# VH-VL binders against E3 SUMO-protein ligase pli1 (pli1), part 4

Target 1, 154 residues: E3 SUMO-protein ligase pli1 (pli1), of Schizosaccharomyces pombe (o94451r108to261)
Amino acid sequence: YSRPFAPVVHSRIRFRKSPFYDILEQFNAPFVVPACVGTRNTISFSFHVTPPALSKLLNDPKQYRVYLFSTPSETIGFGNCLMEFPTPQMELRINNQVAHANYRRLKGKPGTTNPADITDLVSKYAGPPGNNVVIYYMNSTKSYSVVVCFVKVY

## First folded at step 14 (VH-VL)

Design v1 (from q2 with heavy chain S31N)
Fold by ESMFold2 at other seeds, look of step 16:
Structure v1 (fold): chain C 154 residues (1-154), chain A 121 residues (1-121), chain B 113 residues (1-113)
Amino acid sequence: as target 1 above (154 residues)
Amino acid sequence: EVQLVQSGAEVKKPGESLRISCKGSGYTFTNYYMHWVRQATGQGLEWMGNINPDSGSTNFDEKFKNRVTITADKSTSTAYMELSSLRSEDTAVYYCARELYEDSYGTFDSWGQGTTVTVSS
Amino acid sequence: EIVLTQSPATLSLSPGERATLSCKSSQSVLYSYNNKNYLTWYQQKPGQAPRLLIYWASTRESGVPSRFSGSGSGTDFTFTISSLEAEDAATYYCQQYYWYPYTFGQGTKVEIK
């Protein structure tokens, strides 16, 4: 017999370019948000802002922001991914504070969803305990992968 | 092709001020922090400070904080460094350097040709 | 500020020999949460601006020959030229970019005999 091919693991998600921001750094390995139909689910993970990113963030917070991105897990590795939240029936919390984002989907209009700007909720400290992300959600028909990125906005 | 072109060599007297230009081309000038690094003859490299050329926000090494001014003109893609109250120990080659945009930002991937400044009585 | 100390000051070797350069940091430049060391190596030939060789302590910049390598973590870093070539005669600098002010080591001059 022979060993099967190892599954492809993507450590970084490549998103379609935006005229409104550039992605400069990804802070976490993509975190999977499993499909969940007819029930509610909760996931959590953490990330840390790197020292050089923190310096830019503190120095120039109008231009440097921290965004949370999401895309269907199945699309990773098949070209540039589109921004899409798992479900409009979700709540995002960063360090126990509710993030104010629009999770709406427009049928037939993929890529119209903005990433969540979580900058004002992120710890301005590079060491422990880092930043905690909690997602409460219902009725996600697909598995999604979530990353937090450092961005420059225009 | 990314290029950083600096203004020419200068000879100064103690107490005067110095102003060096650095014109960037071949890239989006406003996306990249510009840094200033100097080197006395036969000596090591010394970071002086930087600028975000889009916002004008700056950082300085404390030893230069009261003497250095860093500015940028995004319409001409040019950064400037001004050093006041010059002393003989300010004799050096002054470089502008562009930092990386993504991931390992804080390292310098392109450097100007250097501007030789001599401060003598 | 983070002080970087390089040794030796000068290294004189023959073509084909291995050059080993040290850079020691007064504080750790390792960010444990991503396991990255914020340390860069530059090459500077006489009359020229520095050239970026290695970032994150061990990652070669595009177009840098494979004979150049970096290793180490935390406070103790090594730069190696596996088989010296005549064109490698230069001064080599380490730089940290963990926190401002950015700082450089004082340099190691590599001479070819």
Scores: ipSAE 0.703, ipTM 0.870, lowest interface PAE 1.5, mean pLDDT 90
Fold by ESMFold2 at other seeds, look of step 14:
Structure v1 (fold): chain C 154 residues (1-154), chain A 121 residues (1-121), chain B 113 residues (1-113)
Amino acid sequence: as target 1 above (154 residues)
Amino acid sequence: EVQLVQSGAEVKKPGESLRISCKGSGYTFTNYYMHWVRQATGQGLEWMGNINPDSGSTNFDEKFKNRVTITADKSTSTAYMELSSLRSEDTAVYYCARELYEDSYGTFDSWGQGTTVTVSS
Amino acid sequence: EIVLTQSPATLSLSPGERATLSCKSSQSVLYSYNNKNYLTWYQQKPGQAPRLLIYWASTRESGVPSRFSGSGSGTDFTFTISSLEAEDAATYYCQQYYWYPYTFGQGTKVEIK
């Protein structure tokens, strides 16, 4: 037995550098948000903050944050990925609480979207049950990949 | 090139205090936690504590909590460790060490040259 | 308070031999949700500061020769030098960085016969 095909699986997303933060750690394998046109869809996944990251969060919560990032799935293997949400018509919940972010894309200004700062909604305890992410959305014309990252903000 | 340069050797008497400097260069000083680790002659390594040089937040091993002070001066890219009420058991080489910035932070990728401190009556 | 216990205390070997060092942790340093072990190996030669060799139990630092490797998980860890060279004579330390206070093993001294 041999496998005739193995799809390329990217465990890490490399975003374009930002003057406002550094990405220090990615907490989850990229989660796919499928395209969805003309209907509503819901997806969910979980992530866990690591013990060293939790220590930094608790010590310096203004400097260390937890951000949710999104980028078109087709781009994740190439580096310099641009931050972009699947659709303006979405709601993000972390541990059943609504996260507030600007989901809009500015026409003519790709990559101007900020990641969602979800720090205040994330469990400040390492281990179970972790953190639940739910995305309600419609009218995403592309598949998107989502990661939650530990960041240092400037 | 990342460099950590420590102040020179010291000879102390019991009951005195020591203060060691560690100047970092070749990197953004405020991005990396700085740690202090000591080693008595012919003995193993002992973690003492650390500092976030940007915020000034510190963590210590409880055995040193009331004797150790760790500070940082952002303008000179220099961390300081002060150990008070010295005992002969504090005779050691004292190292500063920088942790990694990404992914495996908590491991030390750069170390100072060490400062030999002798505490004798 | 995670105690790391290394064995043997001293290992005397000839050039080209395989060195195997053990580090045992009093508590697990595996975070099961990312499957990473928060354990690091250092080399220290006489009169020098320690040198980082391996982090996450098995990930080799850049510029570290491939003859150095680490393995194990949870509480039991192994460091291996596959073919010992004269410059590998040193003391090797494991360190955990799962929780404060960070702690080191007491060291294993590797000597060349």
Scores: ipSAE 0.680, ipTM 0.867, lowest interface PAE 1.6, mean pLDDT 90

Design v5 (from q2 with light chain W99F)
Fold by ESMFold2 at other seeds, look of step 15:
Structure v5 (fold): chain C 154 residues (1-154), chain A 121 residues (1-121), chain B 113 residues (1-113)
Amino acid sequence: as target 1 above (154 residues)
Amino acid sequence: EVQLVQSGAEVKKPGESLRISCKGSGYTFTSYYMHWVRQATGQGLEWMGNINPDSGSTNFDEKFKNRVTITADKSTSTAYMELSSLRSEDTAVYYCARELYEDSYGTFDSWGQGTTVTVSS
Amino acid sequence: EIVLTQSPATLSLSPGERATLSCKSSQSVLYSYNNKNYLTWYQQKPGQAPRLLIYWASTRESGVPSRFSGSGSGTDFTFTISSLEAEDAATYYCQQYYFYPYTFGQGTKVEIK
C-alpha cells in the first residue's frame, strides 16, 4: 500500500488559506525536520528577507510580518497544507533569541495551531549573513517541512 | 487638492544645522509615507530617508544616518527633516514627497515645491 | 545600493519625432512574487519639482498623456515619447524603489528641435 510522494518537485508549500493573513512570499526552500523518537535533535538553516519585503517590514510593521510555518513533509505535494509544529517539546531560536509561540497541537478546527510570528527577531539588514534559525526538538514521530514567509496581516 | 508646502529658502554656514518643514493638505496625512529627496544644482536626485507618519518609523540612507533626523506631527500634518553638521556639498534643493503605503506603489505622486539651501563660507 | 544608468545624457529632436530613453539597473528590480518591476519615471522642468509619469515600469499615472509610455523588465527599461510636443522639453529620471536607499538615474535631458 506504499505510494510515492508527488512526482513533481515543489519549491513552495501551499498552505490552507486564512482570513487572518495572506502569504506573500516564501523565503526558503522547505527545510526538512526529520522524525526523532526517544532522543533530541537540532536543525539549523538560514533565510534572507528580500528587499521589497524588508521595505514593508521597516515601514509598516503592524501589517507586514514574518511567520515561520511547519507542516508534515508527506503532505506538501497535495496542497491545502495545515499548520502543525513537529512537537510541543521544541524550542525555536531566531538569531540566537528564543521565539515565543504556541507549539501545542489542538485537535480539530482549522487555524488552531498558529504559525510563529518571528518578525521582531529578524535582522533589519537585507544583506549577509541573513537570519539564522535553530530548532531544538524531541519526540517528533513524523518528518516536517519548515518555511519562513512574508505575510500581510488583517 | 493635494498640496505639500515646504518652508522657505535658507542660507547656512558649514557646521550649522538645517530644519525644513513640509505641511501636507488635501489628503489623509497618515496614509502616506513622507520622503525627503535633494538635488544639487545641475545634478540628479538623491533620496535621503523617509517616515511613516502614523507609526513614526524612519529609514535613512547610510550616508546621512548620523546627521539626519526625520519627524512628523500628525496633529499639524507636518513632516520635518533636520540635517546637522552641514557641508558645502549639502547645497541643494530639498524636496518632500509622499508615497502611498497601503498596498504601496512605491512611487512619489506628489512633491513639495522645494526648499533651496545654500551652504557657504 | 542599486545604481541606475540613463542614456543618452541629452536627446535633441524635432516636434513629432519619437524619443526613446534608456535606464539600466545594476541589479534586477523585478519582484518575482508579484511580477512587478519597482521602477518609476519622472519628468522635471526647470525650477519645478519632479512629476510622476510612469510607475511599475509601464503603468501610466492618472492624467499623464498617452504619448508617454514605459517598458522593460529586470535590469533594462525604456521610456518613450511617441510624438514629441514642445512642452515635453524636460529632464527625465528613472527611479527604483526595490531596495533602500531609493535611487535615481542621473537623468536624460530632452530638448526640442
Scores: ipSAE 0.117, ipTM 0.695, lowest interface PAE 5.4, mean pLDDT 86
Fold by ESMFold2, look of step 15:
Structure v5 (fold): chain C 154 residues (1-154), chain A 121 residues (1-121), chain B 113 residues (1-113)
Amino acid sequence: as target 1 above (154 residues)
Amino acid sequence: EVQLVQSGAEVKKPGESLRISCKGSGYTFTSYYMHWVRQATGQGLEWMGNINPDSGSTNFDEKFKNRVTITADKSTSTAYMELSSLRSEDTAVYYCARELYEDSYGTFDSWGQGTTVTVSS
Amino acid sequence: EIVLTQSPATLSLSPGERATLSCKSSQSVLYSYNNKNYLTWYQQKPGQAPRLLIYWASTRESGVPSRFSGSGSGTDFTFTISSLEAEDAATYYCQQYYFYPYTFGQGTKVEIK
């Protein structure tokens, strides 16, 4: 008898636990950033902060933050995903403003890259138009999956 | 096991203040917002306000802003609600309730046993 | 402020019957960008604190029997007990958590005949 024709869908990325924050909610389905060798590429997508998350952001902005995460697409679905950006030579824009983050990992130490704290660039309004993410990058040998999450920081 | 244990029943006169405690156990007290909800005899539930026990930040329903104080003591894992200038219509059962931490936060998964407060002349 | 209106005020039914409760919201509690309704159902028995049954309008809390279900979207919500048991005699409240202040419906009392 033949196997069922049903794909496995990974709608959530499970990152390795951090002593510096807890992930409370994921705002978007994982967005794929394709490999790009010897050339430049641009991708964009949108996310929306949920009404309960916005209430916490406005009430406790030191403790509640919005982080952008990235991990190699091939690793989603296995859990304990490590934070890794496509290349150090990338630019992240949130709502047409450049995010200032360190995209480089420590040599020989996977998972040493911090997620990007984009809180100050995120719309403080739950309705339209939402938030636009644009990534400019080049020379990424892997495909990456990107999510924006609501976090509590320590 | 998560438990919220409230202080005992009180009888008050109009113009007095009340102070109800709510001690949380079996979880990380500072991670979860604590809410206060009251229920007058034979009536429905009424949200009063909340606190982030870690930062001390609060939100209140407009009806209570000038009369309600909500505080938390991290060292004892205890939240407090004070209601001043009591009136007979403040006669109710007062509940503390813990907000869920992730995904469905804004809902209350654990409630105290309730504190009956009677305000009468 | 989002006003929640429940109907009927009281249901009186026999064991094994289906109970159907309505909650109507004065404003939509659906966030169209994630398709979630920020609507919760609680059960309260006399002399007890409320018990969380359903959140996101239709998601059962862990340990809640499958006879309890929720449906609806936007402004119109339904809570159903598919086969009523004697222990289900209680008052049921809907609650919205879309905006502060959080608000509750006035309750529907379910009685067993």
Scores: ipSAE 0.685, ipTM 0.860, lowest interface PAE 1.6, mean pLDDT 90

## First folded at step 15 (VH-VL)

Design w3 (from w1 with light chain Y98W)
Fold by ESMFold2 at other seeds, look of step 16:
Structure w3 (fold): chain C 154 residues (1-154), chain A 121 residues (1-121), chain B 113 residues (1-113)
Amino acid sequence: as target 1 above (154 residues)
Amino acid sequence: EVQLVQSGAEVKKPGESLRISCKGSGYTFTNYYMHWVRQATGQGLEWMGNINPDSGSTNFDEKFKNRVTITADKSTSTAYMELSSLRSEDTAVYYCARELYEDSYGTFDSWGQGTTVTVSS
Amino acid sequence: EIVLTQSPATLSLSPGERATLSCKSSQSVLYSYNNKNYLTWYQQKPGQAPRLLIYWASTRESGVPSRFSGSGSGTDFTFTISSLEAEDAATYYCQQYWFYPYTFGQGTKVEIK
């Protein structure tokens, strides 16, 4: 039996800049959504909105939003990561409510997928129990890393 | 590069109102919350309130809620603080301060030069 | 309201000595889920505005000399000047940014003998 080596783990993902929003804070360490070929899979994790972010979110919800981002895990060490969901055949739930986002990507046009705006599903309290994320998906040929971020929208 | 320039010193009588301006330059004014903090002579710092200059939303220390008004003018990159019904204990240096934009927002990385206000009969 | 209590009120030391300042919070400012403390340290010299030195309790602002450091967690925080210089004579304030109203400690005045 060979022993697996530990891959490099990055605590933050640097996405390509957008003219439509600024990423102000990342709420969770990148969570891995493993490749899943010819079958269905489910992952879950939690995140917590920080107290200063919650103050801005509650005061100005039109301008401050909570977005869920995804990018291929292999790219997260290089910067300018592109927004891409694992597969169009997926369902995202936040606190057991279905999020409505477009998971498909345009063929030949990487980086055209928008992050999921989950603001209206996020708990309006800091601390426990936090926010639960569940992703149901199938037929993802790559591993993806998922983060939830606080953003300012223009 | 980043500068916060406040209006000049004032001498006031009790019962009057005070209005201080704070002009920000060298940065995108609407991205950063602006705060007001005062300091009586030989005393510590006292947070009064803030504003989101983009939306106009404000927060105040309850001690000042009925006397303080904070506004911002996006077109001139200027924040204003008004304090009404002045008392001698309102004698202080008044500062505007810019809140950081990312990650450690809530801390103040740039401060105005201060506006000295004296309230005396 | 979160009350910050600093000690000592005044600290008088010679150049080269280590200065140790305390800030105690009436409630925790540690967010356990990211391990960040929402506490900031400022330096203020007479007639000047405060200067940001340290945020998140221990992260030094850019351009701040390495002799300044912060430590502690939860409710108990320490600010240290490892080798005091004459220019470090000032009053030092801690500030919490957990929730509004933001509050400051009453200050610790550092004097150089």
Scores: ipSAE 0.648, ipTM 0.855, lowest interface PAE 1.9, mean pLDDT 90
Fold by ESMFold2, look of step 15:
Structure w3 (fold): chain C 154 residues (1-154), chain A 121 residues (1-121), chain B 113 residues (1-113)
Amino acid sequence: as target 1 above (154 residues)
Amino acid sequence: EVQLVQSGAEVKKPGESLRISCKGSGYTFTNYYMHWVRQATGQGLEWMGNINPDSGSTNFDEKFKNRVTITADKSTSTAYMELSSLRSEDTAVYYCARELYEDSYGTFDSWGQGTTVTVSS
Amino acid sequence: EIVLTQSPATLSLSPGERATLSCKSSQSVLYSYNNKNYLTWYQQKPGQAPRLLIYWASTRESGVPSRFSGSGSGTDFTFTISSLEAEDAATYYCQQYWFYPYTFGQGTKVEIK
């Protein structure tokens, strides 16, 4: 009996197109938020705003934003992904500050969850140590992948 | 097909002002920064500035800041560059250039045909 | 301001030869966190606007022939035409897009003997 091949690793997530924003750049490789039943879990990772993105962000902050996206890991590579947070029982912190977002899912309406707009919490400086993301969560029955993206909003 | 069509060649005297248009077609005009780059005869390329045609926000090379005005008209999908107090050194071909929208933005994937401007006494 | 210095000023070669062009930046354009260099290469033929060939120092734009390539990192960059063709006679410019003002090298003119 031979061992199976390693799972496919995707460096990019394609989300379903939104009438409210365009995704211009993904700042980090998808970070896995493992399933977690009946216990708390914490994940952290970092991302860095790129120099050209920083120029646009500082010049046009109403139109250029930084959004945090999440999608079930199992859906990546099988078409356009839908926005979904691991659980409504989660807290997101960016650079040690609580982000305010609606993590609630609408039953029977997948893809209706908005990404988190974290722009006001992101460091407006391209250098070390970058931006720290911490997610506290529990009761996630699926594994999720999280990316931070540069977007233009309408 | 993406096209940037610039206004025609001009002959100017020192002290006059120049206004060049750049009409974009075949794409969503307001999504892409528009840049202005000039090239004096037999010389290299010189970045002058840009505009976000959606917000109207601009950036300029400091050497042109007091003489350059860059604007955009969303309704006609046209960007404009004005250069005042012209000198003979301003004799050049002037290009508009579209900045890429995603991933590799900061690079110019489409250029106008160029507008030849001669400033002579 | 980031100054880009290209060499040689002129390169005269026969068809089929390898062309090697240099671009040196006064400061690094490498973003270590994504390992990308914010440097582009353009081709400009006489009487024409520049054409984008290479971005991120080494990534070919769609539709650019495979004989064109870029390499290097930080402050030192190389543009290569592996087997020169007659239509490759042009001036080649590097450009940085790290931050404003965007700047270009002074160009390297490639001539076919």
Scores: ipSAE 0.686, ipTM 0.860, lowest interface PAE 1.6, mean pLDDT 90

Design w6 (from v1 with light chain W99Y)
Fold by ESMFold2 at other seeds, look of step 17:
Structure w6 (fold): chain C 154 residues (1-154), chain A 121 residues (1-121), chain B 113 residues (1-113)
Amino acid sequence: as target 1 above (154 residues)
Amino acid sequence: EVQLVQSGAEVKKPGESLRISCKGSGYTFTNYYMHWVRQATGQGLEWMGNINPDSGSTNFDEKFKNRVTITADKSTSTAYMELSSLRSEDTAVYYCARELYEDSYGTFDSWGQGTTVTVSS
Amino acid sequence: EIVLTQSPATLSLSPGERATLSCKSSQSVLYSYNNKNYLTWYQQKPGQAPRLLIYWASTRESGVPSRFSGSGSGTDFTFTISSLEAEDAATYYCQQYYYYPYTFGQGTKVEIK
């Protein structure tokens, strides 16, 4: 067991099924938000909405949404992942605008945290520069992986 | 089992209108876009348009812009395509096709049996 | 409108031979940001509706035999039947779904000698 560094790379995160939406597509490879105990950190990454997803989003924006998901990196590959943000002390910006979501992790039973609906902040144009995601956070005891997904809501 | 069952063959005269039904079963009808594709005898496939059966939103190839109407009835899980002002070159087999739900949506994983339409004097 | 041109028009081969079909797009159907090609291959036998074989240019649909494969990127695509069987006699179509209107190639008819 002396060479665990050749990790299984998971390009896709499988979340527990929700009665409120279906995940139709994942737009980015999971992006790691490192632990930062006792300090602050900032991460950024980009994603692009695909041409077929953009067509559906523009035609039916009430039914088709763009959600940002997060889960502890260590749980990926060991069953269906639960939605959890790194810390309640965080700010999410999409294209330099603040997203409004509930980041609480201690609300009750595991899996009660909702993904962030960022649809209204996402660029509605194909091509460059895409969409920029910035997360400002502090005091995260775990590493998290973040994906942006295309969803259909019920 | 996913099935798309279309209405039967029709013989039409020039200037008349055509209406074809496509009943979907074995899946959640409102989750999947429905498309219409036609094929003239011995020819290739031609995309006509689609509908989101949940919202009623449609898209059309501009070639058919003033002649085609696509609708859906959620209560009967049935899509309809109407083509007006028929001409002899509209003689074809007309298919409905269901779009994939996840990831590679825009491709068609289920097709109706086809409706043969002949437009002749 | 994206035009898809297939070649050859007809391909007549013996059982066990390798069939190679071409589909050329008038403009790229590659989305550079995810490296996916929005191109699909269908099989159509006489009197039947088309059957989905391959999407994203190279991803085989569930239940499709492994002798069917797709390759290529951007504007040049290839569909291959590695060892032709009698049941493979059909017309094969490529389709792009990059943006509306969706378009099909004119087809390649594969015949078994």
Scores: ipSAE 0.671, ipTM 0.861, lowest interface PAE 1.6, mean pLDDT 90
Fold by ESMFold2, look of step 17:
Structure w6 (fold): chain C 154 residues (1-154), chain A 121 residues (1-121), chain B 113 residues (1-113)
Amino acid sequence: as target 1 above (154 residues)
Amino acid sequence: EVQLVQSGAEVKKPGESLRISCKGSGYTFTNYYMHWVRQATGQGLEWMGNINPDSGSTNFDEKFKNRVTITADKSTSTAYMELSSLRSEDTAVYYCARELYEDSYGTFDSWGQGTTVTVSS
Amino acid sequence: EIVLTQSPATLSLSPGERATLSCKSSQSVLYSYNNKNYLTWYQQKPGQAPRLLIYWASTRESGVPSRFSGSGSGTDFTFTISSLEAEDAATYYCQQYYYYPYTFGQGTKVEIK
């Protein structure tokens, strides 16, 4: 009886360097958004802004932001990951409010999708209950991994 | 090489004001919060406050809030701390300290050499 | 504010001995949602600025010898020097960075006999 060993678990996703922001902290372990062919799916998870990050966020909200990132799960561990959402046919909600983001990439240009800036939807308190993320999506042919990060923008 | 270089030792009288500079080099000055920490002779460390040198936003321990001013000059990569209405108990070594940029920010990975300040009648 | 209490005040030991230092926090510095303790240990030699040794209670800073270690969670923390060397004579401080104002323990002075 041959039970496969668990693959290397990547607790952190390394994204390609951006001239527009620095990633300072990842708030959650990568959350998998499974492929979903010919139907709709809903996933949810939570994250919590750490107390030191919250202090910076509250003091300087133009400079410190909370971004939601996504990348195909298959690319993790094979170099720097590119920002890509599961499908343009999706809706992101943070604490039951719709996030405004461009989910489309430029045609034929991987890595042209910006992470979602969810800062204005995030709870401004570090303790309970935290932040709820819900993704409604359809027709994703790949599995994606999602992380929420603290960033400094230029 | 990351360096924080502070202005030299000072002798002050009660009621005067103190102004210490801290020049940062070897890193992107505006990315890192700068903190001020003092240490009276034979005593422990006491956090006074900080500044985001990019925005100018500050935080202070309430014990100093009415007497301390913290500023930064981006063009010279220099932070300043001013303490007014000096008392003899303000006699201490004053340090500037740089906060980590990523992950465990709130810890201090680089410190100035310290500025000895004596307040005596 | 969060008060950090260190013990003992002074620890006098011979080279090769194990030094064990305590830091107790008046409230938890554990953020349960990421399971990290916002506690740092510094070393300060006379006439010098503090040196960062350990953050997140147990993570060694780069270049810190492996004989230095930290453990504990919540309110109770321990710093250990597994085999004391002469250069380790210093005062050691814990610091919390959970909430402002950031606070330090009063220090434990380690002396080499």
Scores: ipSAE 0.645, ipTM 0.862, lowest interface PAE 1.8, mean pLDDT 90

